# Miniprotein binders against p40896: the designs that were tried, part 34

Target 1, 331 residues: p40896
Amino acid sequence: MLMPKSVALLRIRYTLEAALARGFTTVRDCGGAEGFLKAEIRQGSLNGPRLITCGHAISQTGGHGDLRSGALPASAFDSCSCHFGQVGVVADGVPECYKAAREEFRRGADFIKIMGGGGVASPTDKISNKQFCDDEIKALVDVANSYHTYVTAHAYTAEAIQNCIKLGVKGIEHGNLLDERTAELMAELGCYLTPTLVTYKVMGSDQFSAFLGPENSRKNTEVLYKGIDAMKIAQKKKVKICFGSDLLGPLYGYQTQEFRIRGKVQTTQEILLSATVTPAEMNGLGDKLGQIKPGFIADLLMMKSNPLDDITILDEPESNILFVMKEGRIY
Short names: E, the ipSAE of ESMFold2; O, the ipSAE of OpenDDE; V2, 0.75 times the mean of E and O plus 0.25 times the DockQ between their complexes.

## First folded at step 22 (miniprotein)

Design CC2 (at its last look DockQ between E and O 0.01; V2 from the best seeds 0.00; counts 0 for: pae E 5.4 > 1.5, placed apart)
Fold by ESMFold2, look of step 22:
Structure CC2 (fold): chain B 331 residues (1-331), chain A 101 residues (1-101)
Amino acid sequence: as target 1 above (331 residues)
Amino acid sequence: GSTVMVYVELPKPTTDLEEIKEKLRKLAEELAKKLKEEGLEAKEVAVVVIEDGRIKIVGSVTLEKPTNDAEEIYKEAKELLEKLYDGRPVKYIFVKVSDLE
């Protein structure tokens, strides 16, 4: 259902302001943030991060982003950020894929997000399912290429990842079951991996176990540990790694906990680069964002202490950030 | 086991307990309607409250007898909230029923 801008603005305003206050001066949204929000932030009507958006994630009928059926609890807590309102759109077959991708670009999307495999809590599909056929993925990639941008895909399994990247998909969201052969291919093709470990930790936590049941908690904990292993493989094979959280909207406050989790696997320098330089590069902004240099956009954080000495201070932003600057303005 | 869950996002965080209770009542009514439409009854009621983007309240209770009555669901959810609420702002309220028969 289409929500009036006034109602949408009221609901999203708090989330945007909170993300900026937590130190995120630029956010890439993989579903739910529409192009008119970018204009409102640019004009100063909203305080928030710079947005890089796909508009709606594109899914097949019955795929991960198809919310037309299934139990509400599973839909509300899917590991992908596509679950509130109609954040995904459905396209079956090549002509619908062309149309869906073009519609997102017409609405102001910066890139295309697709579902390349099933989800952990998806109501109608399984983690091992292949989603789109090859010709559908190629169609989506062809449209993105014609707009001089990229496709990124939700995918967990090595097979789903390989299918996507061989057809020209440039980014993989999650990738928890990545194997060494697939990581080698990702590195060869210059693909980006965006792990999102915090969402599984939160959904596997004691708090969620008391709410969603022990079966769900165990499943998410297993997915978390497999994701940690996949990140180790990706690092070993020199895959380009970006920082992501993929939290459901109600749970966005946990997004900084990703810094702490990654501290178990990456050096502090690797973590900082994954949240700054690498994602700026992925989005064609490597000469404008991600570093403190003359001529770059004045986005910076002033911290009480050096995160290179202790990355966990980034998981405590209210205690450790002295100010957030975006485009030279302190927030 | 299976579950049914409903939720609401408040326009702004609130500490108004009466406002929160009114939202719980509407959620309980929605749950009861869904249960009755499927011919089901639930033996567990749970509440989750999210504040500042983090889970702050999680509570559940197992009922002696299954129910699909809105007022009974509301009473149990309200009791959980009143017992667990710590005065901090509320942005999201979830109500779940489970152990369905």
Scores: ipSAE 0.118, ipTM 0.612, lowest interface PAE 5.4, mean pLDDT 80
Fold by OpenDDE base, look of step 22:
Structure CC2 (fold): chain B 331 residues (1-331), chain A 101 residues (1-101)
Amino acid sequence: as target 1 above (331 residues)
Amino acid sequence: GSTVMVYVELPKPTTDLEEIKEKLRKLAEELAKKLKEEGLEAKEVAVVVIEDGRIKIVGSVTLEKPTNDAEEIYKEAKELLEKLYDGRPVKYIFVKVSDLE
């Protein structure tokens, strides 16, 4: 969706400020946020969470990051570097994968995101599709390794997940259709799972029934009810789990509902760890972020009550958060 | 259990331990007042100190006897601070007391 730069910047400002106000002091963006935003936040021109960014998610032609309708010609793909509003870029073959990953790093990416399988919001792919060939994934992993960072993949099916993690992918986004064997392998390889249950719940609600077209609605329904089961399996097999929401556009305001949803399958302590310690470790910040400990970054929530007693209070930040401290500053 | 917390922001970061102790005393008095208003007694005292965007001190002590006395709270908080303070500048002081079950 092409919007004027001015409008995009206004939306970004609002989104960042709102996320911080809801208590998120650090946010990992898995597609769309540009590296310059990090500098603006550090300089104080934007008030928001600390950002960890991948730039654009890298996808194959016709993959989950390719939002072109099937009726559009190949020439309709604008590889323009002005990726305002675009989540993904298309790369086919090893050389293009090298270039795409290197370009994201040049622009300030901290890690690489790939589309390793089909998705809900993309019109031309099936959820069951495995995306990228082995050599392409390996190429992306090799580039990320040369920058001493990781690749995470969008993947739903057991097949897509296994294919990615066997090739060195360290993170799986969503994973709604994983099985026990896949979870075992993830745990063995030390992979991180980031479930995003709230996005499916919200997109499938009556209020937003028009948000998805018929085909995307069908796909959404397919994965919505499987996500909870996937979480149970992952937890049972001791997979490292991170907190995520993956809400699109105007839906960002619902991100705290993930706490409530996860309360059905995780303990309060497990949920809090998934939103603090575990993602810090995944991003190489385990010694600096995610704990109230000497030497750590002073990110704090002052709250009216203890979230250990009731995790759902984190879904009502307006009522329960007194203030947010990020890096020693109160907002 | 119930927790009561107060904090102070220093106008300027300070390394003056006596100044920090003075602020701590005032915080203890405020905490004691709140405890009395709520009909609670502290079983634990904790202190968090922040400077230059970093956590400097985190410590807690379980009290031998529950109390809502400002001087007792101050004493325990002071001892924690003296034990844990490393001489770095202090900008924020957080003090909490908890009625632990």
Scores: ipSAE 0.397, ipTM 0.748, lowest interface PAE 0.9, mean pLDDT 89
ESMFold2 (binder alone), look of step 22: mean pLDDT 84; pTM 0.841

Design CC3 (at its last look DockQ between E and O 0.03; V2 from the best seeds 0.00; counts 0 for: pae E 18.9 > 1.5, pTM O .599 < .8, other shape alone 9.111 > 2.5, placed apart)
Fold by ESMFold2, look of step 22:
Structure CC3 (fold): chain B 331 residues (1-331), chain A 101 residues (1-101)
Amino acid sequence: as target 1 above (331 residues)
Amino acid sequence: GSTVMVYVELPKPTTDLEEIKEKLRKLAEELAKKLKEKGLEAKEVEVVLIEDGRIKIVGSVTLEKPTNDAEEIYKEAKELLEKLYDGRPVKYIFVRVSDLE
């Protein structure tokens, strides 16, 4: 309908401009960002972060990214963006996986996002979290490798993570139930972890707790704390950690709270690297982004005070960012 | 807190705009009550419509003056609804206020 599309464009403009104003000069989207947004930002007709996109998340029939059921009333708050809108596509079997991945690259994807494990419905049912067969994952990885990029996977459990990374998946989104052996393997294989703890914190806050009910509130709290423990394990085992929030739409304003949550388990230097150097390296941009050096793209923040002394100033961008520069332009 | 939010889950998805407006009025009344109990006023009103987790429609507006008046909150939420609603079934309706003082 014309009304929804007109308003959707205004909302997208607001969201992109707000994210840039909060200091995010580059954002990696794991589902739903349209290719025209990248072009409009590059051309300067929209103010927003540089976008790195996967197009659609790829799932098997009945998998976590298969949204056809409509039986998940709390899915807007599931902390995974693959549940919303035109976020995912379905591919069953090796030939469909080849085609789906190639189609995303044809449409301009920078990487492939897959559903490597189920949701957090039962943390004790690790076997039931397997979504794709091994040959299907290999097919998706093979296509990404042929385009000189990577596959990242939604996965919570140690088993799902290990299966994905052993088959060549480079990144893991969430990883809340990661154990020490899995962290060791991720570090050995040079894999990246992107925790997204803020969504669970937001859902457990006073303003949202009434939405969940008592049992769901308990589960959400457990998922948050298990995710904090997983990050401690990953930190100790020297896993490459990227900064992420997995927030959508009206919840984007909470994304900076991830800085504060990570302050509980990472040093300020580790947090800053996770939001700059490490993700730039993951995306093949480590010689162009993530550092303030001659010859690098002029993406920088002017801050009122030093985040190395207090990381929480990044969770208060309206009070602490004096200006945001992207590609040499002040916003 | 920097935000206050209320919501309703409909017993079945609806495309009836007048039913959705009636729910918005009730949510605005509840929200105003919560703001008054906390001694707060808000400058931003936001509406979120969800079809059982698959489709999401969102809109927000910044007010010239803070408010905790149910009719003013409803008026802004209704205007957002009328401009944003695309005819898809709605299962959840949220109204959120922010920029609290």
Scores: ipSAE 0.000, ipTM 0.131, lowest interface PAE 18.9, mean pLDDT 77
Fold by OpenDDE base, look of step 22:
Structure CC3 (fold): chain B 331 residues (1-331), chain A 101 residues (1-101)
Amino acid sequence: as target 1 above (331 residues)
Amino acid sequence: GSTVMVYVELPKPTTDLEEIKEKLRKLAEELAKKLKEKGLEAKEVEVVLIEDGRIKIVGSVTLEKPTNDAEEIYKEAKELLEKLYDGRPVKYIFVRVSDLE
């Protein structure tokens, strides 16, 4: 059932305002956020984080962005009701990849997201699948380069990651199954890894056991336990790491648990850098965001205690954040 | 018209969802009443509960006409919410007044 427009708007507003309230002054959306949201936030009609958006994630037919059941005809495109609009678009071949990427940029995208490998939530792909042919990825990268921005890819396996980054992809989302060689290559190429450990943890919990079907639950389990190891490997090899959560629908409130999870494998300084300086640099905002110094945008958290002493306080923003400042404004 | 949205962040674990819904309904209704007393006519009062594990959308009051009295509305909503949750810790209250297209 299509959600009433009123409810959909309420959800969008809620999601944005809640993220800001949790202390996120800038958020990168890797699929689904429409360009009009950025305008609304900028104009002040919506209170939310500054958005960096890709529009729709670009996927091959039957890829991670193709959520159609295998039983549905090619003409059927069912979007998950959990997202405003479709998270993904399907593009097959170089011409369609050109068109898809250009369309996202036309609609106000800041970067391109692609599905470079199989995923957990998609019904018809395997995690082990490498998605897109080399020419398709290159086409997407070439378009992004023409707009002086980057491509990031959803990829779990070492194979999928290596394939993407060798073709000029600058970001890897998740990366749960990377190996040492892959991490070395990522570091060498200056690729950014954005782990999203909390999404697997939450979806695999008893509380949300019904959230995933049996097959997706199996896939979730496969990547869940590898994510921590992947983080250790990436850190050892000095991969640039960004903070991410990738939570869906009603799970957004768990964003801050990523701090707690990462506290097991990263130092507090490393975690804070991953949530400030590193993602700012990735997005070409290293001279404006992520630091408190003259000439930078005044994005600040006033907190009751020092997160350097205990990173877990950031997982309890409701009790530890006194206020959030974005662009000098306290909301 | 302007829509007033009230959000409440509740401490974990959240228990007794039905009670919370009822309180939120009362909040929205009382807020609408108070706003009317101030010359702000409510077109619609709607309570939509959306959960994300911590924060809930408590309700919305849509005004017939746009208003610039966001601060006052916020104050009223906050006071009402604090009253309704007397005995329970309300960790965060956010009120937004905006025009929804």
Scores: ipSAE 0.025, ipTM 0.407, lowest interface PAE 4.7, mean pLDDT 81
ESMFold2 (binder alone), look of step 22: mean pLDDT 85; pTM 0.857

Design CC4 (at its last look DockQ between E and O 0.92; V2 from the best seeds 0.00; counts 0 for: pae E 4.5 > 1.5)
Fold by OpenDDE base, look of step 22:
Order: sequence, then structure tokens, then C-alpha cells
Structure CC4 (fold): chain B 331 residues (1-331), chain A 101 residues (1-101)
Amino acid sequence: as target 1 above (331 residues)
Amino acid sequence: GSTVMVYVELPKPTTDLEEIKEKLRKLAEELAKKLKEEGLEAKEVAVVLIEDGRIKIVGEVTLEKPTNDAEEIYKEAKELLEKLYDGRPVKYIFVAVSDLE
């Protein structure tokens, strides 16, 4: 959505401040956050979590990152990455994939996000679609490797997941339709799974029934109830699991509900590890972030009660968090 | 279990162990007061020191017996500090007690 830059900046400020207030001291953005935000947060002009960013998610034409309606001509695609609010860019073929990934790194990306399969929110693709050819994924992985970082992929189906991870993709976002064999392979290859159960729950609720069009609502329903099962399978096969929410626009306020949802599948300790140690390791920060240990970054939540006793208290931060410390500063 | 915590921000980062101990004593007194007000005793004492955005010291000790006595809390916290302190500057001091009975 095209909005004035001023409005976009105000919304970004609010979103960042609110996330920090809810207890998130570090956030990985998998599409849309620009690299300059990291500098602004470090300088103190913005109060928010530390950001790990990929810039734009890279997608094929007609992929999950291509939000054009099927009625629009090819010329309607503005390849200008300068527009605020775009989650994705389109790249077709090895040369365009090289260029797209390099451009995101030039703009300050820490990793690369790709659309490896179809999605819910995109109107022109099917969830069952495998996106990108093998050579395109390999090209993106090769570029990321040259920057000593990783590629993560949006993927739902077992086929899409396996295709990505066999080609060197190190992360899978969502993974709602994975099977036991896929989970075994993920564990074997050391791939990280980031489930985002809350986004489907919220978008499928009566309150937000108008948020998705009819086709997207159908897709949402398809993956909503599979996510919990996928988590159980992943846990059983000892897949590395990260905490995620993937909420869009005004829905960011519901991000803490992921703790409550995961409480049905994971132990409290497993959930806390997924929100601290595991994502730190995934992002090469395992020796600096995610633990209360000498030499580590001083990111702390001071709470009224112990989340190990009841994980749901993290879904009520306004009542349970006394203060948030990020890098030794209390907010 | 419940945790009771107190903390202080130092005006300037310090490497003066005696200054840190003095602040620690005051924190122990404050902590003891809170415990007494609620009729609680602690089984564990923890100390965390922070400076320049990084955790400097983390330590905990299990008490032989539950207590809400300021001097006992201070004694354990002090011993822990002396054992773990490595001479790095300190900006924040946190003292916590847990396993309240």
C-alpha cells in the first residue's frame, strides 16, 4: 500500500515502541523493514527492539511476494525498492536473483528471505505451488553464503520445504504442512523452523473476518489447523524451533498470543528457548545474545512472576512486565 | 516460585568494590524490608552486575536456611560478589531472592 512517507514513519515508530514494550528486545524482520531502521534504533532516534533484517523478500513473478492482481499488466510492477510498505521484490532467473540478493545486502540486510512456496495472502498463487527453480534458489543461497549468512524461505508444503533445504536454505518460515520425513530431514540438515501460529488464528477470527478476501480466507483455513500438528511433528523429530508471529499491519499487537498457542504443544522451557537461545544461534549471536550470562548483551525482562510457572503471563505483558532492559537501558 | 528484586543505577560506572558493596548493603536492607512486609523468607540470593550494555556478573547461592534478615542476605551477596567480580566497571546492581517460603 502506498502511503505518505511521514505516515509510514509514524506507524513504524509506534510498531517498534510497542514491540519493545511487549518485551521483545530483538526482532527479526522477514520482509519490509529497511536497513536504515537499525541505525536509527542504535542512535536512539527510534525506541525499539534490535532489528535483524532481510529487506525485501525475494519472489518469482506470480509468487507469494508478488501481490499484483492477475488483471494487472506486467508493467504495473514497479521494481523500485524505494517504496515504503512493500514486503517483496520480484526476481526471475539466476542473474536477477543475484542482483536482487546483492541489492538487499547493499541496503544493509543481515540475511535473505525467499518465497519458496505459495502463500495465504497472495491472490495469484496456490499454497501447493513450489516457487523458484532449483538454479534460482541455489543462486540466492550462493550469494548469501558469500556474505557468510543464510537464506530462509517461506514454505508450507513438505515438497517446498524439502526442495529449499536440500539446496542449502537454512530456515523455514511457517512449515504448516510438513510431514515426519520432512521434519527428519530438517533436523538432519540443522534447519530452523519458525512457526507463526498466531497470524492464522487472528486472521481467521470473527473480528478480522474482512481482513482476508474469500480466496485468502480459504487458504488461511487450510493451514490454520495444520500448524499445531506441524509443531508436534517438528518437536518430536527435534527440529530447531524459533519463535515467530508474522502479523501484518494493525495486527502486531497480538504477537504475544503465540506464547499461549504454543503452550499447547511445547513445554514452557522449550518455548522460552525458542524465543531466546535458538534464534540467537540461528543469527550467529549465540555467544552474545539470548542468555543471562557474563559478557552477553544485557537484554532483560523484569517480571512480577516466573514465566516458567505459567507461560501465559508473557501474553499479558502490560500486567506482568515491570520493565524491559535492552542493552543495559531500561525502557 | 516468587522472586523479589531490587536494583540501583550508579551515577557513573565504577570499579570501586567498596562502593559496590555499600550499594549492595542498601539493596539487601531494602530487600529484607520487602520480605518482612509480606511475611516471606528467601532460600536463594542472586546478584547481577551490568555495565555498558553488557552483563558483567551473574551469581546465585542457595542459603542453608530461609531468611529475611538483611545482614544474612548481604553476607551471601557480598561473598558471591567477591568471588565473581573481575574488576570491570559496574553501572547497575541487581539483587534478587527466590524460593520464598
Scores: ipSAE 0.369, ipTM 0.709, lowest interface PAE 0.8, mean pLDDT 87
Fold by ESMFold2, look of step 22:
Formats: sequence, structure tokens, C-alpha cells
Structure CC4 (fold): chain B 331 residues (1-331), chain A 101 residues (1-101)
Amino acid sequence: as target 1 above (331 residues)
Amino acid sequence: GSTVMVYVELPKPTTDLEEIKEKLRKLAEELAKKLKEEGLEAKEVAVVLIEDGRIKIVGEVTLEKPTNDAEEIYKEAKELLEKLYDGRPVKYIFVAVSDLE
């Protein structure tokens, strides 16, 4: 059962405030955060990170973003944030794809998020499935290009990734099953990869695996085993890598564990760049955010010690962050 | 590679270079006290000035010899300020020391 709207609003406020307190001064949301949240944060009536949003993720009928066929495991993970803003919309065929993407931009989206392959937590699709037809993806890319921005896609398999990026998709979310040829192509095309390893670790834990059901648990296990190796491949092939966690609602507290998990593959400098410079570049903000330079926005963390010496202090923010400054204001 | 940093928020933004210098002196004294309490010396000094949601000034210098002396830290911070300050309002003043031994 869905929670009352007033309770959902309180939990969204707490979630955003907590993310800011953990040091995330800017967050790119790939579904569920609508434009009014950006306005409330800019006005100061809601404390939270600066938001870069896609509005709703766009899916075809029966795809990963189509929540009409809900299951208890998926709804249990979405209980705090998903009930306020609806995380996805459905579009089938080229005309509906044009309209859906344009509607998200009308509502204030900064980019378009699509489902390019199957998900782990959706009972209506399989991880190996492609989602949209080529002409539908091209249509979504054409709209994003006309707004001078980009499409990013949920995709796990090499085949789904290659199909998306060959059609002009700029970013890939997850990518746990990519191979060396796919990574080479991503680097050649200047694409961005946002791995989200922590979500699979958390979803595979004893506390949460029971919520997935047998088929989704098997899908999650498959992507968990492959995720670290995929990121090693992407790193070696010089794919542009961004920081992401794919955690919403009550799981937000686990988002900093991604720093520690990335330490198995990336240097501390590579991890910090993936959370600052690279995503700022992806979103056209490289001249304003992601660095401590004259003229840049004053987004600063004062840390007890240097994360270049030990990245794991970012996974312990309560013990290691002395203050968070966003736009020159201490929170 | 540890860093020690102190800062002050002014009651209102200022363009008064002498007021900023006075704040730098107090911050340098705080840094020197912290370094001495930890038995450390620093070879790098940095200054950051912020106003209106933007970083206005960032400056840093590497010293020839490590120090934990307040007057030497202040001297280096003041020289950075005089070199880099552009006359625009300042609300926050940060001073940091690093390259600790």
C-alpha cells in the first residue's frame, strides 16, 4: 500500500538533507525527481543537493520503467521517494517517444533517461532483453539533441550498450556486463559510464534479497558477479567514468559505500574525479563545478583528513566531514 | 599529506584589505597553535576567499623551510592576499597549511 503523500514529502526532505550532509552537493537523478524540487532547493525552502534531473525515465510497455505491473520487492525499495514523483513514463513508437521526451523538457528536465535493457528488480522484463527499437532510440536522441543535451540509458549487456551508443546515446547507467569491444567503442564515441555497484551489494544482502523474488534474485546475482570486472575493463579502455549509486528511499544511507567499493578498481584520484570533474563535464558544468578554482561555485567539503590518502573516509561522513558548503552556505 | 585548515565568517562582506589582513593574522595564530599541539610543521600555506556563493580567490605557496610559527604563516598568507586580492567583497576567509612533518 502506498504511503500518504504528506509522509512521502517528509521522507523526501529527510533523504535530500541527509545526502547533502553526506557531502553530495550536486546529485544527478535518473528518475523520480521533478522540476519543483529543484526550484524549492534553489529558493532555500528545502535543504538538499543541487539537482540535475531527467524527470521521469522513459520506457516502452512492459519495460524496466513500466511500474504498472508492480511487485512487492520493487515497491519495498521505493517506499520513501518513489510515491511522490512517479519514476517512469511509458512511450511506444516514434511519435510517443518524441512527445514523452519533449514533455520531460517542458517540465524542466536537464537530460533524458531511457531504459535500454532489462532490469534486475522489474518482474516484467529480463536482463538480457533489449527494450526500445532502434527508431525509438533515435527519436529520443533527436529530441535531446534539439535541446542541446543528451540521452543516458539503463543497460547491462554489451549488446544493449552498443545498440544505444551507436544510435547516439551519450551515457550508460550500470553497464555490469560490458566487454572489451564495448568499452573500446564507448571510449571512441566519447560516452560516459556510471557504474552503480553498491546497489547490487545491498540488494544481495541477507536483509534485502528476500524482497526480490527468485527471478530477480538470480538477475541481481548475475550482475553482482560481473560488475567489478566490467569496471576494470572500462577503466583500462579509458572510458569516462562517473560516480553513481542507484539508491533511493531508505537505502540512501548506503550511497557512500560506493566510494569504498570503487577502491577495489580505481585510485583515490580517479574516484574523486569520477564524483566531481567527470560528471560536471558530462552535464556541461565543467566551467562552474567540480573544482576549487576562482569563479567556480563554492561547493566545498571540510574533511578531518585527506581523501587522496584514504578514500574510505568518504564512506564514514559522520566521522570525517566537519562541514558541507554549497553555494557558499554552510549546512 | 595532512592538512590543517581554519576559517572565519565575517558578520558582513568586506572590501577592506586591512580588515582581511587582521583576520588572516588571527587565523595564522590558530593554525600555529594547532600545529604546535600536534608536534607538526608545515611547508605549504594556502588562502581561499569566498563571497556570494563563489570562490573569489585561491592562492598557495610552498615554503623553503617548514614552519609552525604564527608570524611566518601570516606573512605568507598576507603576501598571497596582496598578490591576488581584486577588491571585491569577501565573506569567508580560509587559511590552510599542509605538507606536514
Scores: ipSAE 0.275, ipTM 0.700, lowest interface PAE 4.5, mean pLDDT 81
ESMFold2 (binder alone), look of step 22: mean pLDDT 85; pTM 0.859

Design CC5 (at its last look DockQ between E and O 0.06; V2 from the best seeds 0.00; counts 0 for: pae E 13.2 > 1.5, pTM O .759 < .8, placed apart)
Fold by ESMFold2, look of step 22:
Structure CC5 (fold): chain B 331 residues (1-331), chain A 101 residues (1-101)
Amino acid sequence: as target 1 above (331 residues)
Amino acid sequence: GSTVMVYVKLPKPTTDLEEIKEKLRKLAEELAKKLKEEGLEAKEVAVVLIEDGRIKIVGEVTLEKPTNDAEEIYKEAKELLEKLYDGRPVKYIFVKVSDLE
């Protein structure tokens, strides 16, 4: 059952090197990438994108980050086993939320990720769940504010999104079931949305549906069909939109397909801004990354043709990228 | 498809064409070594120059026959440079090979 640590590290290295080769010079990881990977990349011991990390996503018992079977007794919980190599950790109540968020910052996190609603791939929740109580979310936000950064939340439904952002959550991951009123509120509060449509398309395909159980396949289908309309609503209401893929394990190679999917609902300029300027601003890096300007970090792609004319060339990086530069170095 | 790229960063920007050619030769030798170690040959060669404040692609060429020979790679890279270099100062010099078999 356990993967040797040496094998896990080699797979992480391959994943990071491949993402850089596909043109991702900076990646924000919303669970599983600990701060030591960021340090190793900065030091040159590991080739890969610049990482912006949360460490582990923080979940309530039975939430999206709690992957235990419902058939197990509560005594089977071991939060320590969730920290290494895992997507998330469990925290219940205000004191545990304080501790969990502080632990991620101690380990080098740049922001806090929480599970604010139910998920597709988790065994014991449903998409309609609103997760965490208000005092728990406020506690997580208060800790992030004390570190001068932000909380972003996994959430699909209008109710879960509105609850999170009213309590000071700055970002929403996915958001497939948002409505017009929710998008208006996000825009009013200056919140960021990171849609991740490729994950649902790929996981719902005949080739990869085996990664989901029957109930999770049904959940996935629901969010897939509604995600394009949600992005149209968010765009119309001028929500700040970031680029994301949320791909897991063997699916990571499909991350560039998000460019192609977004081409169906966004202009090429909107897509490029969502992958560059907007996420740099979200992460407090808008004066250093995301643009080609004097004084900015030299992160550049050289393309064979102009993606403003055809965004799909970014989904064909092997054929269309001549080189990838990160911090002035070609990879 | 697959791609191999090598580069050098100069300590100071240069406009000395002969210095740039010498670096291209060294890069071509490095590429050839990498290709031979993997048992590969390449059918496309490209040269990229980065200058102060600007990136510039010099050019690319598709070869009639695949190669992993350093002199052939250098010859193609040099011809691209001679035809397309605009005389601006160069800080980085890249050679890329692709269409590997």
Scores: ipSAE 0.000, ipTM 0.263, lowest interface PAE 13.2, mean pLDDT 81
Fold by OpenDDE base, look of step 22:
Structure CC5 (fold): chain B 331 residues (1-331), chain A 101 residues (1-101)
Amino acid sequence: as target 1 above (331 residues)
Amino acid sequence: GSTVMVYVKLPKPTTDLEEIKEKLRKLAEELAKKLKEEGLEAKEVAVVLIEDGRIKIVGEVTLEKPTNDAEEIYKEAKELLEKLYDGRPVKYIFVKVSDLE
């Protein structure tokens, strides 16, 4: 661990409290959050959004979840049994995929996250890389199905997306380089797309120019401008879309800017649905979360103004939210 | 159009309808005051009841005439509450007024 566990826990507390204060009453973590956090939040030891977790994102050697430099030996990968400080675990081959997925479920995961293609923040892969072989993805999907839940995949390219969803993956994270054919297939198969436009915008800003190295910065630029087009294509083909941000470390505070960015390509209603009803349905909670309806969990934002009139209100929670109610408790 | 929302927290969950009505009256007064301060009138009143972390009742009524009168708002909200109320405990009462002019 790069920091003491105690310090990491304190940072997690702050992050959770801040997310809740920004109006997020439920958050899906796609890599790194430990299952025990859910219990602590339910018990009131931590104040934060309800968590839906996958544990570690599962990646191949040299994949997007493998953050080792190319100069490090294979032995340098110490798969920590703890989720602290690590987003991903490495699994190669069907048996290791079985084990990795089962371990995440043993530790309290609600779903499985896989790296289905190359990423921006990883040093040794290309965005164009398809990650995992078919049998490996199928193995991960089969395990998730046995637990009556889904697999979501990090994937940018049309090829990587299609490869995943044809094998039973139900979610695509990012999808910045999808095409019309891919979007059609996603809609047909009932797949969920979670764009995360704000992460690219923030990482590419002057303020955080040092956050990414030169190669990662190049990759970031490649996907940044394609994200908006991908959203338009996905909308056109009626793909189910969820709200996401995927901000790392100190960037987490910019989470609400996703509302502003999406306002360029989505209606306010579409954005709000992507942040309430649609993700609830994706996670099997469509009858409990995301609506002000009898029998639903009382997750509410008390606001000074109507976000239907201006979605940017949600990007300024400090001035516009009076309070956040989660499960009938005001925070 | 703007939506005005007023809320009250009960000291504890209660099934005492008279206590709930009293709190509702207070809400109506606060709502009316806010409406007047903004130069607005209510066209619709909605009542949301929350108990044990769940939404129990959601009801809305369109007003015949827009108003910022506390007694009229209370009357409609009260009637709505009585119509929807089934004796369940209530911790929170929210009054929403939509389509303000």
Scores: ipSAE 0.440, ipTM 0.732, lowest interface PAE 0.7, mean pLDDT 86
ESMFold2 (binder alone), look of step 22: mean pLDDT 85; pTM 0.858

